# Ledger of designs, part 16: miniprotein binders against Catabolic L-serine/threonine dehydratase (CHA1)

Target 1, 359 residues: Catabolic L-serine/threonine dehydratase (CHA1), of Saccharomyces cerevisiae (p25379)
Amino acid sequence: SIVYNKTPLLRQFFPGKASAQFFLKYECLQPSGSFKSRGIGNLIMKSAIRIQKDGKRSPQVFASSGGNAGFAAATACQRLSLPCTVVVPTATKKRMVDKIRNTGAQVIVSGAYWKEADTFLKTNVMNKIDSQVIEPIYVHPFDNPDIWEGHSSMIDEIVQDLKSQHISVNKVKGIVCSVGGGGLYNGIIQGLERYGLADRIPIVGVETNGCHVFNTSLKIGQPVQFKKITSIATSLGTAVISNQTFEYARKYNTRSVVIEDKDVIETCLKYTHQFNMVIEPACGAALHLGYNTKILENALGSKLAADDIVIIIACGGSSNTIKDLEEALDSMRKKDTPVIEVADNFIFPEKNIVNLKSA
Below, E stands for the ipSAE of ESMFold2; O stands for the ipSAE of OpenDDE; V2 stands for 0.75 times the mean of E and O plus 0.25 times the DockQ between their complexes.

## First folded at step 6 (miniprotein)

Design m22 (from J23a with S56D L59Y D60E)
Fold by ESMFold2-Fast, scan of step 6:
Structure m22 (fold): chain B 359 residues (1-359), chain A 81 residues (1-81)
Amino acid sequence: as target 1 above (359 residues)
Amino acid sequence: MDPEVQKRIDEFRKRVEEVWKKAQELFDKGNTEEAMEILLDLYLEIMKFYEETGDDRFYEIALEVMERILKLEEEAMRKSQ
């Protein structure tokens, strides 16, 4: 595809005695540096084709994100030669603004946080277009069926790659992914549904403490809204998850893990030093389970055999440098002992919530 | 700014302390599930008012209740070793 790459599925050897065979789906190798190229690219391409086929108006793309979603939209537009406008909050780092602008996209800085930037986009940008000449393509960071469909393509590749290696999907005991608004999780479920695997392969959704809307929604038994996000993993920092995410979690075997910011940053730095790849906190949260298999086993409710396979989505992201991560760790000289919280797919009165001290 | 809303905020802050003490008593007696249930019920009630009013103060009170739920879960884990 023009807007996303087929990425490798590669064995990852974490330090120490292996309790399972880990494979990473290398979404960090996408054109935008994250899995968002798949979903956002699909939305933009499908919408642009439909508009161009109709022939009455010209497509233009509008997004409100200073993070991975905005960069994915801008990258897709560069590849498709589409006009793109991205509205970013005032706190967006200059590095991200420059990355987006360098694709050829127009960048407007407005609003203190995503909701204000999104409101500005809708009321001051999109509402002012000539609707007889221009048909807008609005890009939400996660909440759109075409985005989920695009993300589901990674499961097609995983199944194909396992088959080409003569590896049975029956060996896959779990897929680990980070959860913000749930777009990635929705895509994974839809991909698994396509292959009849959604009832068999559990998904372990990982969040950081302070942006754990998914975990809290599962515990409460209904979708909840966070007013304030206090986690350093800003890529996971959405106030709500999609309704589809909550419905899928109730229907299928989904486990939820919450990790402390300090542990995630330490994992990001450790991964950078060991594997020469800079990853942002959201990606580090999922990778943390590869370094700490006891957390993973507790989430799954069973011990992993040496020949069991666990797939971790290395979701990527380009929001952080090594220096950013080091500064974040230095600022976290808090004496709090890290606690990882695990919740089951279904929350019942008799169910206990498991937490583990980081190893 | 709405007097009716302010009265409800004050009532919820008082109920958080009352329900928390009851939850601690239940927890100390080994009734952990019941302790969690009364705190979750309070959380949901406060969140419903947040949804209806959009007033951030309801959300802040609800977060405080959730923080206390997580604290009891951590204490329960310590005890079960």
Scores: ipSAE 0.000, ipTM 0.146, lowest interface PAE 19.2, mean pLDDT 83

Design m28 (from J23a with M36L L40F; at its last look DockQ between E and O 0.90; V2 from the best seeds 0.00; counts 0 for: pae E 2.7 > 1.5)
Fold by OpenDDE base, look of step 7:
Structure m28 (fold): chain B 359 residues (1-359), chain A 81 residues (1-81)
Amino acid sequence: as target 1 above (359 residues)
Amino acid sequence: MDPEVQKRIDEFRKRVEEVWKKAQELFDKGNTEEALEILFDLYLEIMKFYEETGDSRFLDIALEVMERILKLEEEAMRKSQ
């Protein structure tokens, strides 16, 4: 692809007794350093082509994330020579602001958190464009079908790589991914559907405690929104999942695991030292199950055999340095503050009554 | 309309068809990556002219090349299934 890379699927050996064969999909090797290059790149390309076919206006790209989504949008636009504007929250690290700006994107700093930045993008940036000349491409961080389609290409590559290595797909007993807004998860499901594997290969969605919206939604039996995110895994901290994510999780054999921030940071550091690749907490959450196979087996409800394959999506991310991870761990050792799940932290979004027709 | 700009537009339209034909031949031989590369190089060349001139007709031609790239990518994905 012109907007994302084919990434390797590589056998990994975690410390301890191998309970299964682990393969990692290295999405950190994407142009933006994360899987977001697939979905956001696809959205931008498809939207730009559509706008061209209408023949009246020129495409411009707009995003509101100071994380992996904003950087993916900016990176895709750099690659495609398209104009890009990214509104980033004031809490966005200078390093990330500079990374986004260095793509040639216009960066505007506004809002305390993503929702305020997104509001500013819509009301103060996009509403001020000449709509007769410019057609805006709004880039949501996860909630768009073209994003899910773009992410689903990961499964095409996985299936191809397994075939080329003469590995039967029937040996795959699970795919582990992090869940934020659910965009990666949706892409994995859609990819598996194309191969008739969505019912056969369970997905283990991993979140961190304090942003575990997916886990909570599944437990309650309806989508929820968190009022406040308390996890250090800020890239997972979308406070909501897509409606499609909830629907897929009800339809297919999906498991949900919640990991403590401390354990995730320890895994991030362990992996960084072992492989010399700095990973984000969101990526560390998925990789934690490779280091802790009992958690994985409990989530799957069965023990893994030595010849069973588990695929872990190393989703990537560029927001953290080694120093950031070390400082985070030191802060957690000093703050015995239990993340208290408070029932009042939930917002129940209005049920769009999608009549699930009973097939 | 600047006659020189129009000439360049016409030249790019011809090159789009030539490069597309070559890309299809490469793709049919299994050289998908090379097929995509020659199309993308043409895309970038056209986009450079768009940036230099501000003439939206260059953008239109470039995005037609992008559509052809996307088509080949989708076909490559289908062939891998």
Scores: ipSAE 0.408, ipTM 0.782, lowest interface PAE 1.5, mean pLDDT 89
Fold by ESMFold2, look of step 7:
Structure m28 (fold): chain B 359 residues (1-359), chain A 81 residues (1-81)
Amino acid sequence: as target 1 above (359 residues)
Amino acid sequence: MDPEVQKRIDEFRKRVEEVWKKAQELFDKGNTEEALEILFDLYLEIMKFYEETGDSRFLDIALEVMERILKLEEEAMRKSQ
């Protein structure tokens, strides 16, 4: 596509005794550095075409993420020469603000949190456009069908690459992806459905403790919203998952794994040391299962044979430097980690919160 | 309506059809990347005139080219399946 790359599917040899054949899907090679290029690029292109076919107004793009979604929107608009405005929270790192500005997008810093930045975008920016001339394209970070459709293209590429390598898809025993708001997960499911594989290839969704909304929602049997997000994995840090994500996970019995921030950061640094590639904690969470196949086998409910294939989505991201990771790990080694009761950290749409404890 | 702008609009509409025909020939021969590249180069050229003039008719033509790009991208994915 003109707004995203076809990315490699390559063997990854983790150190130690071989337990399965791992392949990585390298979404870190996308134009914006993450899989977000696929879905957000698709949303922008399709929305612009719909606006043109109406024939009354011109498109302009608006996003409210200071992370991978906002940068993907800005990157796509730079390539397409479409106007783009991104409102980012005050906590957004200057490096990310500068990256977004360097695309040519207008960047406005407002709001302490994503929700406040999003409100500012809608009420102070989008509401003030000349609606007789301009039709806005609002970029949600994950919860839009055009975003999921764009992400699903990675499954077409995976199937094609396996075929070209003469590898039977029946050898694929799992796909590992991180789960934030669920857009990547939804795209993977939709791609697998297209090939009749969604019932055959289990997905292992990975989160970090402190932003494990997917895991908690599955345990409780209904969607939840977290009051606080305490994980260092900022690209996974959303208080909710999409409703579609919950429905797919129940339909296909998707597996859920939660990993501690410290373990993820150690994995990121280990991977950098061993393979000279800096990875974001969201990506490191998925890669952690490659280093720790017992966790993966427990989630799948079966042992893996040496010739079984597991695909890990290396989701990418632009959120950190190696120095950021080292500082985070150092600060965590110097402090006790707080314990959060599940019932104290989330709300239900219709019911009272109940204390929940693992066995 | 500026007559010079209208003439330029008419010229671009003619070029879109010419480039589209060449892109389809390249695509049919399996040269998908080159087909998309010539369409995208035309898209960017039209968008440059939109940015310089502010005339929305250039944007309309550019977005028609974008739709053709998306159609070829979708067809390319179907062929690989």
Scores: ipSAE 0.496, ipTM 0.849, lowest interface PAE 2.7, mean pLDDT 87
Fold by ESMFold2-Fast, scan of step 6:
Structure m28 (fold): chain B 359 residues (1-359), chain A 81 residues (1-81)
Amino acid sequence: as target 1 above (359 residues)
Amino acid sequence: MDPEVQKRIDEFRKRVEEVWKKAQELFDKGNTEEALEILFDLYLEIMKFYEETGDSRFLDIALEVMERILKLEEEAMRKSQ
């Protein structure tokens, strides 16, 4: 693709473990540093093509993320020579703002958190474009069918690489991926559906404590919205998941794992020291299961044999430096953790139009 | 209407068909990466003229090339199955 790379599928040898064969899908090698290049690139290309076919105005790309989604949109637009405007919350680190601006995108800083930045984008930026000349392409961080379709290309490559290595897909006992809003998960499911594997290969979705909207929605039996996000894994820090994510999880063999921020940071630092690669907390959450096969086996409900294969999506991202991770770990050791009861931290979204069965 | 701009538009429309034919030949031979590269190079060349002139006809031609790129990418993926 012109907007994303075919990434390697390679063996990863985790220390002290001999219970399975781990393969990583290296999405950290994408042009934007994360899997988001696939889905967001696809959305931008398909939207621009539809605008042209409809005889509409000039396409311009708009996004409201200071994280991996905003950077993926900006990177794709730089590649495609399309105008891009990204609105980021005030808490967005200067490093990320500079990274996005360096692509050539316009960056506007507004809002205390994503929802306010997104509202500003829609009401104060997109509402001021000349709608007779410009047709906006709005890039949601995860909730769009073109985004899921783009991410599904990951499975095509995985199937191709296993076949080229003479490895039977029947040996794959699970795919591990991090879950924020569920865009990555949706893409994986759609890719598996294309190969008739969605009913056979379980997906283990990993979240961190404090942003575990997916886990809570599955336990409650309907989509929920978190009032606040307290996890360091900001790339997973969405208040809601896609409705499609909840529907797929109900239909297919999906497992949910929640791990603590402290364990994630320790995993990120351990991975950096052992493999000389800096990974952000969201990516570290999935990799944690490679280091801790008992958590993985418990989630799968079965023991792994030495010849079983587990694929982990190394989803990437550039939200943190080593110094950021060390400072976060030190802060956790010195301060009391805020006590937030799950029951006190969610509400039911108004958009639930059908009654879902509980349990 | 600038005669030079119209000439450039006509040249690009002709080149889209020529490069598309070349890309399909490369794709049929298994040279998918090269096929995508020549189409994308043409896309960028046309977009440069759009940026310089502001003439939406260059944008229309460029996006037609983008659609053909996506078509080849989808066909390449389908062949891998």
Scores: ipSAE 0.680, ipTM 0.903, lowest interface PAE 1.6, mean pLDDT 89
ESMFold2 (binder alone), look of step 7: mean pLDDT 83; pTM 0.787

Design m29 (from J23a with M36F L40I)
Fold by ESMFold2-Fast, scan of step 6:
Structure m29 (fold): chain B 359 residues (1-359), chain A 81 residues (1-81)
Amino acid sequence: as target 1 above (359 residues)
Amino acid sequence: MDPEVQKRIDEFRKRVEEVWKKAQELFDKGNTEEAFEILIDLYLEIMKFYEETGDSRFLDIALEVMERILKLEEEAMRKSQ
């Protein structure tokens, strides 16, 4: 593919007594360093084709993320030779700005946080384009059907790789993935649906404490919106999940796990030292379950046999350096930061109310 | 109206059909990577002309190649099922 790579599915031997067979889907090897190359690339390609068919305006890509989504959009545009503008918040690290600019994308720094950057993009950038010549492609970080469809391609590869190794999909007892807004999770479900596996293979969605909107929504029984995000796993730090994510979790065998930031950072550093691969906290959250099979078994509600297979999505990401992780861990050990009570940190989103009225 | 640009556009339109046919033949033979490579190479070659000329007709042809790349991806997925 122009915008994404077929990534390997490889056996991962976590330290300690073998309780199950772990395989990692190495999405960290994507062109943008994360699984987002698949979904965002698909959105850009399909949108450009639709624009061409609807008229002769030139497609231009717009995103408002200084993280993995913005970098994935910029990387895809570099590969497709399409113009790209990314608006990032003022707090975005120079390293990420430089990575995005190095693709050839224009970077505009505006807003204190994502919502302000996104408003600036829509109001001051996209609304100011020459509408006679340019048709904008807006890249949402997760909430778009073309993004989910693109992510679903990883299941095609997983099924093919298991078949090639003469491994029955009946041995797969779970897929572990990190959940932010749910775009990855939605893609996994759609891929499993394509193979008739969605009712059979449970998905364990992992979040960190302080950005666990998915877990809270499932416990409350309806989608919620967090007022504040306090986790170091900024790639998981969305105030809402997609409505489709909640509906899929309600329909299929989905389990939810929340991991503490300290445990996740320790896992990232441990993984770097043991396997010579730098991973960010969002990726470390999923990998933590490979190191701690008891948490995984509790989530699944059953013990894993030695011949059972668990697939972990090594989702990747470029938001943190080893130095960032070490500094964050040191900060946690020295500071006693207050925990926001879950009951005080969520509201019911207006989008859910609109959907109920439509029924 | 540039006769050289028009000639190049006509040549690319013909090549899209020829390269697509070759890509499908390669794909049917199991040479999936080569099939994608020739389509991607054609897309990039056409986009270079779009960048140099600013003529939107090159973009139209390039996006037709992109659509065919996506169709081949769909065929690869169906074949693996």
Scores: ipSAE 0.351, ipTM 0.772, lowest interface PAE 3.7, mean pLDDT 87

Design m3 (from J23a with M66L)
Fold by ESMFold2-Fast, scan of step 6:
Structure m3 (fold): chain B 359 residues (1-359), chain A 81 residues (1-81)
Amino acid sequence: as target 1 above (359 residues)
Amino acid sequence: MDPEVQKRIDEFRKRVEEVWKKAQELFDKGNTEEAMEILLDLYLEIMKFYEETGDSRFLDIALEVLERILKLEEEAMRKSQ
């Protein structure tokens, strides 16, 4: 594709006793540094083509994300020479703002949270365009059928790469992916459906504690909305999953795993040390199951044989430096330090967590 | 209407068909990446004229090229299955 790369499917040798054959789909090698190049690029291309057929004059792209989705939109627009405006929350790091601006996109800083930035985009930016001249392409971070379709292309590549290596898809015992809003998961399901594999190959969806909307929705048996996201894995930090994600999880063999932020950061740093590749927490969450096969086996409900294949989506992300990860781990270690001073002999009442909507 | 702009539009419409024919020949020979590259180069050249002139006819031609790129991408995916 002109907006995303075919990425390698490569054997990954995790340290320790080999229980199965791990392959990573290297989505971190996409133009935007994440799998989002596939789905967001597809949305932008297809929307621009539809606008042309409808007789509208000028497509312009609008997104409200200071993270991977905003950067993917800006990167695709740079490639396609389309105007792009990204609204980012006030807390967005200067590094991410600069990355987006360097593509040629306009960046507007507004709102304390994603929903406020998104409201500003819709109310103060998109509502003020000349609708006789400009047709807006609104880029949601995950919830759009064209986005899921674009992500499904990674399964075409996986099937092709296994075939070219004379590896039977029957040996694939699971696909591990991180779940935020479910756009990646939806794409994987749609890709598997295309090959008649969705009923056979289980997907293990991984979240971190504090942004585990998918896990909670599955346990309760209906989609839920989190009032606040407390995980460091901000790329997974959506208040809701798509309705399609919940429906797919009900229909197909889907497993859900929640891991702690500390374990994720340790995995990110370990991976950086061993393979000289910087990955963000959302990506580290999926990779953690490659380092910890017992968690994976428990999720699958079966032991893995040496010739079984597990594919992990190395979803990527451009949000973190090594220094950011080290500082995050240091902060967590300080909180884990036991109190050794003499304390007052009183008990604190348990505090309820007050949550505010954040997506 | 600027006669020079009309001449460039006419030239681009002819080039779209010429480049499309070449891209199809490359695609049929298995040179999919090269086919995509020549179409993308043409698309970007036309988009540059759209930015310089503001004339939406350049945008229409460019987006037609983009649609043809997408069609070849979809055909490449089907052939790889």
Scores: ipSAE 0.596, ipTM 0.880, lowest interface PAE 2.2, mean pLDDT 87

Design m30 (from J23a with E33D M36W)
Fold by ESMFold2-Fast, scan of step 6:
Structure m30 (fold): chain B 359 residues (1-359), chain A 81 residues (1-81)
Amino acid sequence: as target 1 above (359 residues)
Amino acid sequence: MDPEVQKRIDEFRKRVEEVWKKAQELFDKGNTDEAWEILLDLYLEIMKFYEETGDSRFLDIALEVMERILKLEEEAMRKSQ
C-alpha cells in the first residue's frame, strides 16, 4: 500500500525462561510510527474515491487528534498529496505538533481536550468550507468501518508470514493488543473472521488502570462512558469504546486485562534498555504480557506450552521520549495518587443504550 | 479552457490504461511492490498538474489511479486467503 507498509512478524525473546514462543507484529514500523497508518489511510483513500465518483467536489482531510491518529492522517495526506487540516488541543506536546506540521498539514491549536478541539474543527473549520467546491473527509481516531477494515490487513500479513515459515496457525494460542477505543481490536477480529479463525484464536485486550473503559463495559454488561481519564497512557485515553468493540467482545473469545501505570512505564523503560526501541505506554501495556506470562496465562485460562505461539501487536506510537517515561516514573514514586472508585467514574451514554435497544 | 491543458488531460487518461495494464502484468508475476510503485508514480505526476493548474479534472484522473491501487490491494488480500 502507498499509505502503509507490510510489517515484519518476528520472534521476540523476553528475558527469563520462555513458557511460549512470542512473535511481535511490528506496527511501530509504519510510516506514521503506528498501526493507524493502515486504517486511517484506508478511510482517506476510500472516501476520496467515493467523492470522485460523485464528481461534485474536491476532497480535503480533517482530523482533531494531536496524537497518533492525527499524525497518521497527516502522513497519509503527505503521501497522497491531499490537503490536510488537524486541530489539536492546547495540551498537545510541541513534539507532536511539529511532527504533524512537518508533513505539510495545517495545524490549528484549540480546546482544552479532544472534545473541544473536535467541536472547533466541526463548527469553525469544516462548517466554513465552500461546500460547492470542497467535500470534507472527517477522520475519527478509531470509530469508522473503513478504519477497522484497513487495520484488518495486518491479519492477512500474519497468516501469510506464518504459512511462509511453515508454522501452523493452530499453534497460535492468543493475540495480545492494547485497547483504547477499540479500532485495532475491531480490525483484528475482522481479519480473523476472513480466515475462519475468530472462534479459535482468543484476543487478550490490554488497558491501563484509569482508562479501562473496555474492561468496565464488559464487567457491567453494557457500554459505559468514563467521566475522567486518569491513566498516563494517553493514546488509550478515550472515554468510550465503539459499539462494535462491545459486540465483538460478547460474540468472540475475548479476554480483558488491566495493568497499572507504574508497571507499564517500567516495562517501556526495560524494553528500551533490552531491545533498543522506545515505545509509548499504550504499546508497553501489550508488551508487558510478554514479560509476565502468568498474567497472560491467567487471562487465557490455561498454561502455555513451550511450542505455543502468542502474537503481540507492537502497535507503536510517538507520544513519549525516554525522558518523559523517566519523569513519569519518578512522579509516581513521589505521589500517592488519589483513587477514583470505578463506580463514581462512569455514566451510561444514552445514544449507545438506544442503539442496543434498536438492534 | 486552455487547449494545452485539455491535451494533457487526454494524454493522462490514455496513460492510466497503459500503466494499469503494465501494473496488472507485474502483479500477476508476483512483482507487487513494482506494480504499486508505477501506479503511485503516475498518481503523483497527475497530482503535480492539479497543484499547478487547479483544474479538478487532474484530481479526478488521479483518484481513478488511486481506485486501481485499492483494487490491486483487494486482489492481493484475496490471493492470501
Scores: ipSAE 0.263, ipTM 0.728, lowest interface PAE 4.6, mean pLDDT 87

Design m32 (from J23a with L40M Y43F M66F)
Fold by ESMFold2-Fast, scan of step 6:
Structure m32 (fold): chain B 359 residues (1-359), chain A 81 residues (1-81)
Amino acid sequence: as target 1 above (359 residues)
Amino acid sequence: MDPEVQKRIDEFRKRVEEVWKKAQELFDKGNTEEAMEILMDLFLEIMKFYEETGDSRFLDIALEVFERILKLEEEAMRKSQ
């Protein structure tokens, strides 16, 4: 595919671990450095092909993300020779802005957080295009069926690679993935549905404390919106999850794990030093379960046998350098960072508290 | 564990059963709105203590109350079908 790579599924030997066979799906090897190349690339490519076949207007791509989603959109546009405009919040690091601009995309800095940047994109950028000449392709960072469809392609590759290794999918006892808005999780479920495996293979969704909207939504039994994101895992830092994510989690065998920021950063640095691959906190959260099989076993509700297989999605990401991770860890050890209590930090986006009292 | 926090947890566990009994009586009389109101008020009160203390046991108790709210809501919906 022009917009994404087939990535390896490789055995990962975690130090001192013999309880199960771990395989990583190496999404960090995607063109944008993350799994986002699959889903965002699929949305852009499908939309562009449709527009080009229609022949009446020219496609242009619009995204609002200073993180992996914005970079994935820009990378796909570079590969497809499409105009791309990315609006990023003011807190976006210069490194990420430069990385996006280096693809050839236009970057506009506006808004204190994602929702403000997205509003600016829609009201000040997309509303001002010549709609007779340009057909816009709007790229949400996770909440779009074409994005989920694109991500589901990783399951095709996993099934193919297991078959090529003469490994039965019946040996797979779990898939571990990080959850921000849930686009990755949705794609994994859809891929598993395609192979009749969604009712058989549990998914362990991992979040960090301070951006655990998925965990909180499942515990409350309703989708919630966080008022503030306090986790260093900015790639997981969405105020809401997809409604589809909540529906899938209720329907299928889904487990939720929340990891502390300090443990995640330590895992990122450990993995980088042991395996020569830089991973950001979102990716480190999932990999933490490979280093700590008791957490994984607790989440699954069962002990893992030596011949059981667990697949971890090494989702990637380019937002952090090794030095950034070291500085974050030092900051955590020296400073008292405020914790926002869950009860103060959510609202019901589709129902308010009053609606719960009505018959 | 803070002794004051433990005392409050014990008090809330007793109040959950008392308020649930009262809500059931109101619901049985057809007073569904009031039954839901007293359960929701208790839920919000417990959530406030979870917010103030960070003790997950308050969240566990609040979620038990919320499950009972959903149960009554479902039963009310059945009656209106």
Scores: ipSAE 0.000, ipTM 0.142, lowest interface PAE 18.0, mean pLDDT 84

